# Designs tried in a protein design chat: VH-VL binders against COP9 signalosome complex subunit 8 (CSN8). Part 8

Target 1, 182 residues: COP9 signalosome complex subunit 8 (CSN8), of Drosophila melanogaster (Fruit fly) (q7kth8)
Amino acid sequence: MHLNKYSEVVERLENEEFEQVELGAEVYQQLLAIYLYQNKLADAKLLWMRVPANLRDDKELIQLNLLNIALQNNNYADFFKHIKYEWSERVKSPVEDLLNKQREELFKLMGSAYMSIYQHNLLELSLMSEDELKHACAALNWTEELDGDRVILKPKVQEAPPARGNDDQLLKLTEFVTFLEN

## First folded at step 22 (VH-VL)

Design dd3 (from cc2 with heavy chain N104D)
Fold by ESMFold2, last read:
Structure dd3 (fold): chain C 182 residues (1-182), chain A 122 residues (1-122), chain B 108 residues (1-108)
Amino acid sequence: as target 1 above (182 residues)
Amino acid sequence: EVQLVESGGGLVQPGGSLRLSCAASGFTFDRYWMSWVRQAPGKGLEWVANIKQSGDEKYYVDSVKGRFTISRDNAKNSLYLQMNSLRAEDTAVYYCARDLRYFDSLSYFDYWGQGTLVTVSS
Amino acid sequence: EIVLTQSPGTLSLSPGERATLSCRASQSVSSRYLAWYQQKPGQAPRLLIYYASYLETGIPDRFSGSGSGTDFTLTISRLEPEDFAVYYCQQYNSYPLTFGQGTKVEIK
């Protein structure tokens, strides 16, 4: 069973797009925002291709497509730059959900890639205040250290799964990993 | 400094209505979910409702569903609680609270107002 | 609905003593979605602990939280006069958001 806030809204909007001869920008704005949240990047790309040329001058559609391009390219810096736009009430909800999802993915990516992260680097990228970041890191069970005056974030370390084999191999691997961690 | 100031409490008869307001300052109001939490005299805390920063997603405790409506006006940095069909058990101090939520969690509350008293009696 | 049961209901202690407050959930609270609050008479609640064990900025380090699953603990290592108050736990794992009934910490 899908935990999807927008499935019924998407069905309604897709029916409207299919049934109507001429649409306003509002249907495309909402569909694009929701597709981006749902990570339906192929659908988002195809939607942009079918937006009528006279609607592509719509300011909000252009801004949503900048998010689309950033997501297509896995460009977190561009995503966080363009998400700052003042979104209309029509798209504010799925855009806010998209922002939260992208922050989570950013934190997971950085946590898997680094043993230590300077706080200031993550503050700049994530659009969070120091207080917001402290709480977000606590949600992930990350800890902090000081390097002089600078705060270092320590992501939670995950033990690698043992290789398939007999119990003696698993025991030896566990002992070796424990030794390296200490 | 974060400030939350409730108003609109008072004495009302059973079956009556009240509208509570909460004025927010010292933070970017439209980036946070907001809650109402109440406390009957001499009793513990009970979460009542919350609302998404966009205003279109809302949750309520069962005892108030259909009677209370939470809303917000981000242009005025204001949170509201419309309370209809009031009952004696709705008598409480009502607090405005700022929700914190990150990733998959729901809300806990880092800032609270001073509260406004609602008394329901004949 | 997740019911939080706090114990004891009242904890009578002297300044300088260690206080241990318990919060038990009716079902597992995954990923440590539990917070603790302090409420002094005539005042709004104040956040102490979030995600079971993380201390809010400005809260003294004599406060600590621990626990997981269904059993959570708030500890005050050395009671100060300003710590005599009511303490609430709160889960944020599922709706409705719920609080425990409170533990009153009072002067013996």
Scores: ipSAE 0.627, ipTM 0.850, lowest interface PAE 1.4, mean pLDDT 87
Fold by ESMFold2, last read:
Structure dd3 (fold): chain C 182 residues (1-182), chain A 122 residues (1-122), chain B 108 residues (1-108)
Amino acid sequence: as target 1 above (182 residues)
Amino acid sequence: EVQLVESGGGLVQPGGSLRLSCAASGFTFDRYWMSWVRQAPGKGLEWVANIKQSGDEKYYVDSVKGRFTISRDNAKNSLYLQMNSLRAEDTAVYYCARDLRYFDSLSYFDYWGQGTLVTVSS
Amino acid sequence: EIVLTQSPGTLSLSPGERATLSCRASQSVSSRYLAWYQQKPGQAPRLLIYYASYLETGIPDRFSGSGSGTDFTLTISRLEPEDFAVYYCQQYNSYPLTFGQGTKVEIK
């Protein structure tokens, strides 16, 4: 996570909002995208609440808020559905960083939750091609085996996590995988 | 069929400028970081610069900082290297390369162009 | 900057022999961030091995990679005529990205 990656941009944009000048949707688009990347979900929720009414019909702001809602609810299916939008140059960088962060979190959660994973399910969850997935799994030092015609991925065994609450993310991931299996 | 085609190389005097281009096809260009890698005649490979999919994050080897600018035009599936204040030690074949990177790793390169020769000589 | 030192500089062998190429990093390369490339005369490099030990699709299984930390090895179990080339290692743990100087594998 690079929380400080956008710190100068965030400070500039927050100062612009504080000055109460006539703002276009562009300030809110950039702030929302960056807050989501930084995992500042409380700030993202509050930002959406303070977007002026005349800007709430902006198409890109609406799409960013769909990502915001998906992240607030740990809904991987909705996140990967809505990330496909054609993002403007203003937000493309933090949105790409967010996508990569969500992929990493997805793979780590699945690796800790399952001793084996069908390749087909992870391809659909992650929006990756088979070649991309092979390289991503290699990065995690995962191995493969066959169950008939289907490829099974074997995550590397991980140390037990500390007693800390991430159970809602695991529940949402389980619901998402169950959805794909049927 | 992934294809990377470089152009813009040639002979230039020290202190001069060149702009290299790389035309990409056969893949979704705006999903990948891209690099320039060079190879001096008879020598090994040297990474020069790379650029994020969005175009707003760039890294350079120290010897070219302030002189070279990497850029991309995703609408044209094109990568560029603007080379200013060229020196004799910049003489090399310049390769366009597609970066692979996952999670915490930086880049390795799965597809390469055939290269374009830049010669800096007085 | 992480310097990669390859050895030997030249490896003269006959077809059918085993080739062992070494790459040593000046600093630890965490998480196996090391790749191997093959380059034939007049051609661009091609990727052989990534994350130290994973074989790229389409590369023959006579190629294998191993190692971690500072010491990495590329092995060609039985040399074929098409394997006589220059081989480079590359680290991608930190900027700048760096390559070794190369090991030339030539026919005896």
Scores: ipSAE 0.600, ipTM 0.842, lowest interface PAE 1.6, mean pLDDT 87
Fold by ESMFold2, fold request of step 23:
Structure dd3 (fold): chain C 182 residues (1-182), chain A 122 residues (1-122), chain B 108 residues (1-108)
Amino acid sequence: as target 1 above (182 residues)
Amino acid sequence: EVQLVESGGGLVQPGGSLRLSCAASGFTFDRYWMSWVRQAPGKGLEWVANIKQSGDEKYYVDSVKGRFTISRDNAKNSLYLQMNSLRAEDTAVYYCARDLRYFDSLSYFDYWGQGTLVTVSS
Amino acid sequence: EIVLTQSPGTLSLSPGERATLSCRASQSVSSRYLAWYQQKPGQAPRLLIYYASYLETGIPDRFSGSGSGTDFTLTISRLEPEDFAVYYCQQYNSYPLTFGQGTKVEIK
């Protein structure tokens, strides 16, 4: 994950927005997806506010804004709910990069919050297959134990994130897990 | 069942061109980076190129830059390698491979095709 | 470019013996970005180990991997007849992705 990824594409699209009186939804779709990936949440919010009223009914743009709202509110549950939409080729690349970034953030946050995680809970949270999850956990140097037939993941012990920001994220993640268990 | 089937290998003269194809099945092709890896007869493995699932990011080993182009068609679940200005040292079995990469790592390869032989000889 | 040097080039052993294969990197490979593959004649390589020490599904537990930084080891605790093959290490820390030159494990 690089902060400057898509910078040249963003510049081109921003120039198109500046130069055009009447744009199609496609420019806004791409800009919004890329801003979310780049974690430029202020720019994403401002972009949504300047989308012309006649384009705000575009289905894909609405779905991207649901991701935007989820990220603005640090809401993992809503993010993973809305990312399931079948994205067009125009936004597929930055959306997949965003998904990968959010999965990494989820795993690191879960690893800092819990000493043990049942595999099935993380499968449900992450939208990964068992095989994908096994390799992703190995990337983080997590280990596994068995509880009967169930797999327990043992995150690598790591320094807790700074309390202010990360405490809010941990609280949201806790509510997300509680919601899934019910 | 994950399957990768290469085709398009053959005999070409130095300076010639050849296009390799790899047909993928049994997995969601457009969710994975893909690689070409080659092996000269009796020699070891050499990574050649890879391409992002969307096709917008590509990497090559230096010896093939400017001569080879990796591409993909996600609608056809197909990976391609266009090889131009072929040299004798390009003679190898060319494997199609599925890349695994997570978080900060680059790629290792969990599934491989059977390979297709490219021979560059006068 | 990270060069991987495998040793020995050929390892001649009998079934039941322990095999120890070495892979040395020219630069540190952070976060254990190293994989091991097995290749039998006329076949494609098969993934054995990823992230230096994690065993791929379906690979027997007689295979194990260890190491970090520049020095990595593949161990086969008790050789079986099907284990006589060529083994490659591969780094994925930086481009270009590179393989070692291989170690052939052959029957004595």
Scores: ipSAE 0.638, ipTM 0.857, lowest interface PAE 1.3, mean pLDDT 88
Fold by ESMFold2, last read:
Structure dd3 (fold): chain C 182 residues (1-182), chain A 122 residues (1-122), chain B 108 residues (1-108)
Amino acid sequence: as target 1 above (182 residues)
Amino acid sequence: EVQLVESGGGLVQPGGSLRLSCAASGFTFDRYWMSWVRQAPGKGLEWVANIKQSGDEKYYVDSVKGRFTISRDNAKNSLYLQMNSLRAEDTAVYYCARDLRYFDSLSYFDYWGQGTLVTVSS
Amino acid sequence: EIVLTQSPGTLSLSPGERATLSCRASQSVSSRYLAWYQQKPGQAPRLLIYYASYLETGIPDRFSGSGSGTDFTLTISRLEPEDFAVYYCQQYNSYPLTFGQGTKVEIK
């Protein structure tokens, strides 16, 4: 079987939560970040519900829960807004992995929805530099064209569109892109 | 503007140790995986190790596992390679390289230092 | 481990000629996870091509890459004096990351 790269850390942290009465915010911060990366959204929701009252003021934990809420609702705009927070070293790794995963899903969704995308729209949406975006698009085998001095991205011809079950995600993405264009 | 400057190479006896350093500038160091790649004199390139931007995930070529340790200090924009139990076959120019990786891919290297020579000989 | 075999070992050509360099992988390299580098004597390698066919910024358009699966090609459409160097392919599909042994392009 394929094992998640955080499985040993999660097991240790879950044992700490089970065995200790007074945990610091750090255990909850790490578990929440990892659950979000693993797409264990039910576990993430339950974890937030059991955070002790004396820890609910923790700034980083609050910010992680904003990501949790955005993911629960398939809200790309809120996700990319809230991930800008300056994350501590203890959660940086799973948060960076989550960001990369969400960028990939965003790009695949946009590639299936549009034949052409202005580069500037995707730069704003993805939080990437121009050079980073060029390499990321190459990873997906997208090409570029010029419209004067504007760069147009041409997604790879997709073998199949997303299933109809993804319509809510496409609608929210479309609203997000049109918001940025205005 | 991206600069990678290696240091710490030199002559060492078999079984000895060296620590290589790479000073990075001109980019946000803590957003990139970093690698060491080596080249024996007159030979081709061999990837040695890399390390995640957070420092908590590392990979090595089999020939150096257990002997070499890659590390980084993001506050100092520095990459390190601790080399122990050095052998003659470790003689090479060691390059610091910036990893690019996106989505499902592993690393390729867009910027390289000029290298530091490690010579392991009696 | 994916072994990359480059051919020819040495390619002797005159300026203005077309160079074709081959890289063959021992296993399929999915999603075109292959890059090409140029290395001149006394210098570090320089990235030319990534994802098999995408040209790095600042690299002249006389360089191009193609291929998929196990067979990859670097082409220099018209050799310039500065193109005489050693060229390496590199796969990044799986660990360990590996390079080919190199193709030296030299003046005939």
Scores: ipSAE 0.632, ipTM 0.853, lowest interface PAE 1.4, mean pLDDT 87

Design dd3 (from cc2 with heavy chain N104D)
Fold by OpenDDE, last read:
Structure dd3 (fold): chain C 182 residues (1-182), chain A 122 residues (1-122), chain B 108 residues (1-108)
Amino acid sequence: as target 1 above (182 residues)
Amino acid sequence: EVQLVESGGGLVQPGGSLRLSCAASGFTFDRYWMSWVRQAPGKGLEWVANIKQSGDEKYYVDSVKGRFTISRDNAKNSLYLQMNSLRAEDTAVYYCARDLRYFDSLSYFDYWGQGTLVTVSS
Amino acid sequence: EIVLTQSPGTLSLSPGERATLSCRASQSVSSRYLAWYQQKPGQAPRLLIYYASYLETGIPDRFSGSGSGTDFTLTISRLEPEDFAVYYCQQYNSYPLTFGQGTKVEIK
């Protein structure tokens, strides 16, 4: 994870925001997406507040703000719900990076919380295919076991909590997993 | 089924140019990084370049920097390699490959095309 | 760049024997960012192992990978006739992505 990624783009866009009296949705879309990736959630919130009224109905901006809200609330379920969107080319890169970052955080969080995770729970939440999940688990040095016809993932034991470790976040994940198991 | 099909190879003189194409099918093309990997006759594999899904990030091996340009058209499920100022040492079979990247990793390759031969000779 | 050196250059074995291939990196490869490929004459490479020890789907379990840091190994427990080929290791720790020079497994 590189939080400084897109720094030059941000500087350019921020200057544009400052210099221009009337901006299209494009500058706000890009800035918002990048702020979300960079975990500058406060900046994202402030940016949203600066969005002109005539642009508030922009579908992509609304969608990005939904992601912002989800991230601010550490709501993984809502994040992965709202990330399902046909993003414009101008924001695809930072949104994709954001998705990957959130996937990693999700895996690390769940890996720290559970000794065993049913594959289907991570598939549903992470929006990965079985093949993608297999490789992702390998990236984290997880193992697989079979429970009947179900695949169980065994996270690598980690000593340190994830960067976004929060009791409330863990609770939400637990609730979500419980929901998926029902 | 995932399929990658290279085209555009051929014989060119030193200093010449050539554009390779790779047609992808059987998967969501715009979800993956893509690479070119080449293999000189009787030699090993050499990674040449790769490109991000959105096309805004590109990386090259030093020997081709300034001469080769990787690009993609996601609407056409196509990967390209524009090769300029070709040299004899660029002679190789050029493979199109799908990159796998997870979290903070760089790329390894799970699917390859059959390759297209580029011969640079006077 | 990270230089990968494979050994031996050629491995002559008979079907049924165990093959052990080495890949050494000039510097540490973090997070097990190493893959193994098989290439037969006139064919494209095929992914065998990723993250040093994970078997790609569809690859027989007679193939296995191990190692960390700078030393990695590909093992074929019992060689089948179709396993005689060239094998490459590849690191994806840092750019440029690099391959080893290859090990040829040939029939004795």
Scores: ipSAE 0.883, ipTM 0.962, lowest interface PAE 0.5, mean pLDDT 93
Fold by OpenDDE, last read:
Structure dd3 (fold): chain C 182 residues (1-182), chain A 122 residues (1-122), chain B 108 residues (1-108)
Amino acid sequence: as target 1 above (182 residues)
Amino acid sequence: EVQLVESGGGLVQPGGSLRLSCAASGFTFDRYWMSWVRQAPGKGLEWVANIKQSGDEKYYVDSVKGRFTISRDNAKNSLYLQMNSLRAEDTAVYYCARDLRYFDSLSYFDYWGQGTLVTVSS
Amino acid sequence: EIVLTQSPGTLSLSPGERATLSCRASQSVSSRYLAWYQQKPGQAPRLLIYYASYLETGIPDRFSGSGSGTDFTLTISRLEPEDFAVYYCQQYNSYPLTFGQGTKVEIK
């Protein structure tokens, strides 16, 4: 994945932030969305702190910050909860890329953590349709089998750990799966 | 039911222009990349262009660069192809197609329209 | 660009026979980024196989795909009358997206 995507835009926006005393929400929205995509979470956190008080009530900024918080906490459930939003054209591209990136991370994490995954659990979390999930699994060379009337996904054995393979993320995923199974 | 319906094709002289439209229904349009694929009479398939959901990324086959412009209106569930400086070799049935694109992959196509014929002839 | 060469150009077979279609890429297609399509006269293409070996929903299991790297194969285990058509492979490894020139499966 190309995390250097939007680098030129970031430079421009950062310069704008630096040069202008008063900025609209637009610059912060774009920067925040891009930082989140680029996994520059420290920058995203600092950026949020710099957002003027009069702009903190901007609905889209608030929503982006919810994503920020979710990512900061490795909370996949909250991320996919908050990503469901009607984003402005201004941030749609980086948010789309962010969603795709997080889906990939989710699949890789789950694939590394579990030998079997019920389809319904991943459907709900990933915000994919059944057809989309089928194709996504194929992209990762996963297989399917039936358990009664339920579909079980069989991840391909991964030789390398996922990029975001920490205990906290696994814990969150486990908690989420447990929640869905109950 | 997913439906893609192309329109705007017709007869045009070399150097002329046409604008193709594709009306999408039966799925969330703004979640998908979209493509134009063309097929000259009696020939194979040729990918022409595709466009990202947000519309800020566009890719073209070399033969149409600078002449064709792909665009979309998500509010209208519509895909467009502005075709300028048309040439005889652009004569083809033009298909609108839904791109499937997952993770690091580029696009393959699961749904196609019935196509609209563009004929470039003097 | 990645050039896909399909062979044979035409495959003449009878119903019930096995069809084997080849698609060779001019360079390696990573991550199995290859799809197969069927096109009947006067119709739009139909997706058959994606990621080299996965069967699209609604496609009969007599269709199967295999291969990796530069060599890919579409197999129809037992031809049905409705299977006589033109078949295209397509790579989505890199831009421009490209199709093979097609293989026509015709009735003997």
Scores: ipSAE 0.883, ipTM 0.961, lowest interface PAE 0.5, mean pLDDT 93
Fold by OpenDDE, look of step 22:
Structure dd3 (fold): chain C 182 residues (1-182), chain A 122 residues (1-122), chain B 108 residues (1-108)
Amino acid sequence: as target 1 above (182 residues)
Amino acid sequence: EVQLVESGGGLVQPGGSLRLSCAASGFTFDRYWMSWVRQAPGKGLEWVANIKQSGDEKYYVDSVKGRFTISRDNAKNSLYLQMNSLRAEDTAVYYCARDLRYFDSLSYFDYWGQGTLVTVSS
Amino acid sequence: EIVLTQSPGTLSLSPGERATLSCRASQSVSSRYLAWYQQKPGQAPRLLIYYASYLETGIPDRFSGSGSGTDFTLTISRLEPEDFAVYYCQQYNSYPLTFGQGTKVEIK
């Protein structure tokens, strides 16, 4: 976790927001994306509220706000749904970092919630390829077993709960997994 | 099939410059960090530099800082290494490699090019 | 930087024998951020093991990795003729990324 990542950019953008009466969508896009990565969801929410009406129809801003909403609601399904977007170069970096962070959170959450997870369920949710998932599981010291023609992932027992492991989040995750299994 | 093809190597005098290129195919290039790793003749492997997907993060081994610049063009699925102020000790086969990194880890490399030879000699 | 020291420098064995290669780190490598590579003459390195003990897809299961902290081991249970090569360990715990100096597995 890099607490100071994008700090200089944020400072610059915040100053620009403060000094300028009218801003382009680009400033809001970047700032919003970074806030989301930094888990400054309240700030992101407030920023969205400050977005001028004439910029609210910007497609990328709308998409970023969808991510914001998903994160606010701890809705992993919606997050990974909305993250699938062709992002502009100006936000690609923070959005990529956000995606990776949310993947990590997802794995930690699932690892704490389940003793076994079907590979296909995690593939669909995490937006990873099979090879990527294999390596990601290795990173977390997970193991895999075969159940017929299906691969079962066995999370390593974690001593500490995940950062975002509340009941509501678990419920949402469970609902999503159930959905995927149907 | 993942392929990495290096080019641009050759003979150069000390103090000279050279630009290496790596053409990537068979995978989504802009989803991966990319690295240059070099190997002096008869020696081991040395990581040189890597670059983030977006290109906004770059890291270098100390011996090349200020002299080498890693860059990428995702639209062209290409990785580059601009080498300036070349020294004899920079003589090596330079490999382009795809970085794997997950969560908090840094990079290890699952795919490598065949390399391009850079010879720095007077 | 984390210095990786491999031993032995050269390992002379016959086909069918067990090979044990060591990689020692100058400081602890967290989260098993250690990979092993094989390099044959005139070829690029090939990833064998990642996260200390996980076998890369397509690599024969006669290869295995173990270890944690500062001590890591690559084992080839039964050497095949194609296994005679140079092997490198690599840490990805911290920058700069570093490799061991390599162990040459040669035919006796």
Scores: ipSAE 0.882, ipTM 0.958, lowest interface PAE 0.5, mean pLDDT 93
Fold by OpenDDE, fold request of step 23:
Structure dd3 (fold): chain C 182 residues (1-182), chain A 122 residues (1-122), chain B 108 residues (1-108)
Amino acid sequence: as target 1 above (182 residues)
Amino acid sequence: EVQLVESGGGLVQPGGSLRLSCAASGFTFDRYWMSWVRQAPGKGLEWVANIKQSGDEKYYVDSVKGRFTISRDNAKNSLYLQMNSLRAEDTAVYYCARDLRYFDSLSYFDYWGQGTLVTVSS
Amino acid sequence: EIVLTQSPGTLSLSPGERATLSCRASQSVSSRYLAWYQQKPGQAPRLLIYYASYLETGIPDRFSGSGSGTDFTLTISRLEPEDFAVYYCQQYNSYPLTFGQGTKVEIK
């Protein structure tokens, strides 16, 4: 992951925020999306607090803040729920990068938590197609096995837990997986 | 079924320009990076350029930097390669390819068009 | 750039024989970012293997890939008539993306 991605854009946008008395939603949308991608969640939180009242009704800003909240709470379910949105062109790139980053984190977390994962569960969680999931698993050096008509994914042993992993997060994932299996 | 169809190739003189197009179908175009890969006659494969889904990231092989421009129109499911200041060494079949890249990886290619021939000759 | 050197340049074999193709990188290819392609005359390349050892959907299991770091291998366990073609390795570790010069598998 390249956390320095969008650094120049961020610098520009931050300067704009600093210099301009009145800003449109566009600057905040972009900056918020990039902060989320860069895992600058504290900055994202502060940025949201600085959003003028007249812009707080902006639908995209609201949606970005939902992602922000989900990330703040390490809530993968809510993140992937709220990421399903028709994003504007100005934020598509960082949001796409954010999605990919969160998918990677999800896979790593799942891989550290489970020795076996039903393919259909991870499909639901990751919002990936079957073909995408196949290649994504390969990227992580996972293997596949069959359980009847179901595909089981076998994660490789992770040396270290995900950077954003915690007990609450694991619990939430477990609950979510349990829900999907039933 | 995934399909990539290149067009726009032809014969041009050195210093000339061409614009290649690739029409994509059978998949969600705006979810994938796309690449151009070329192959000189009787030679191997050479990656030329690729472009991110959103179009805001573009990468080129050094030999074409400043001369070629990759672009895309997601609404039209189309990939483009604007080639300027063409050289004899640019003579090749140009393939449109769908990029696969996951997490921190760069691109490999799972689907290819049949290619379009670009011949640069005086 | 990462230069991929394939060997041998030409491999002459008969149907039914085992083919072993080598791809060596000038520097380490991390995370197994290595793919193999097959190209038949007049056709576009076809993805065979990705991430060094994973078989692309629809590719016969007589094809297999192995290796890590700088040394990678494509193996065809038992050559079929349709397997005689040129094979390319490709790294996607760093830009520019690069291919090997290819190995031609021809019929003896």
Scores: ipSAE 0.882, ipTM 0.962, lowest interface PAE 0.5, mean pLDDT 93

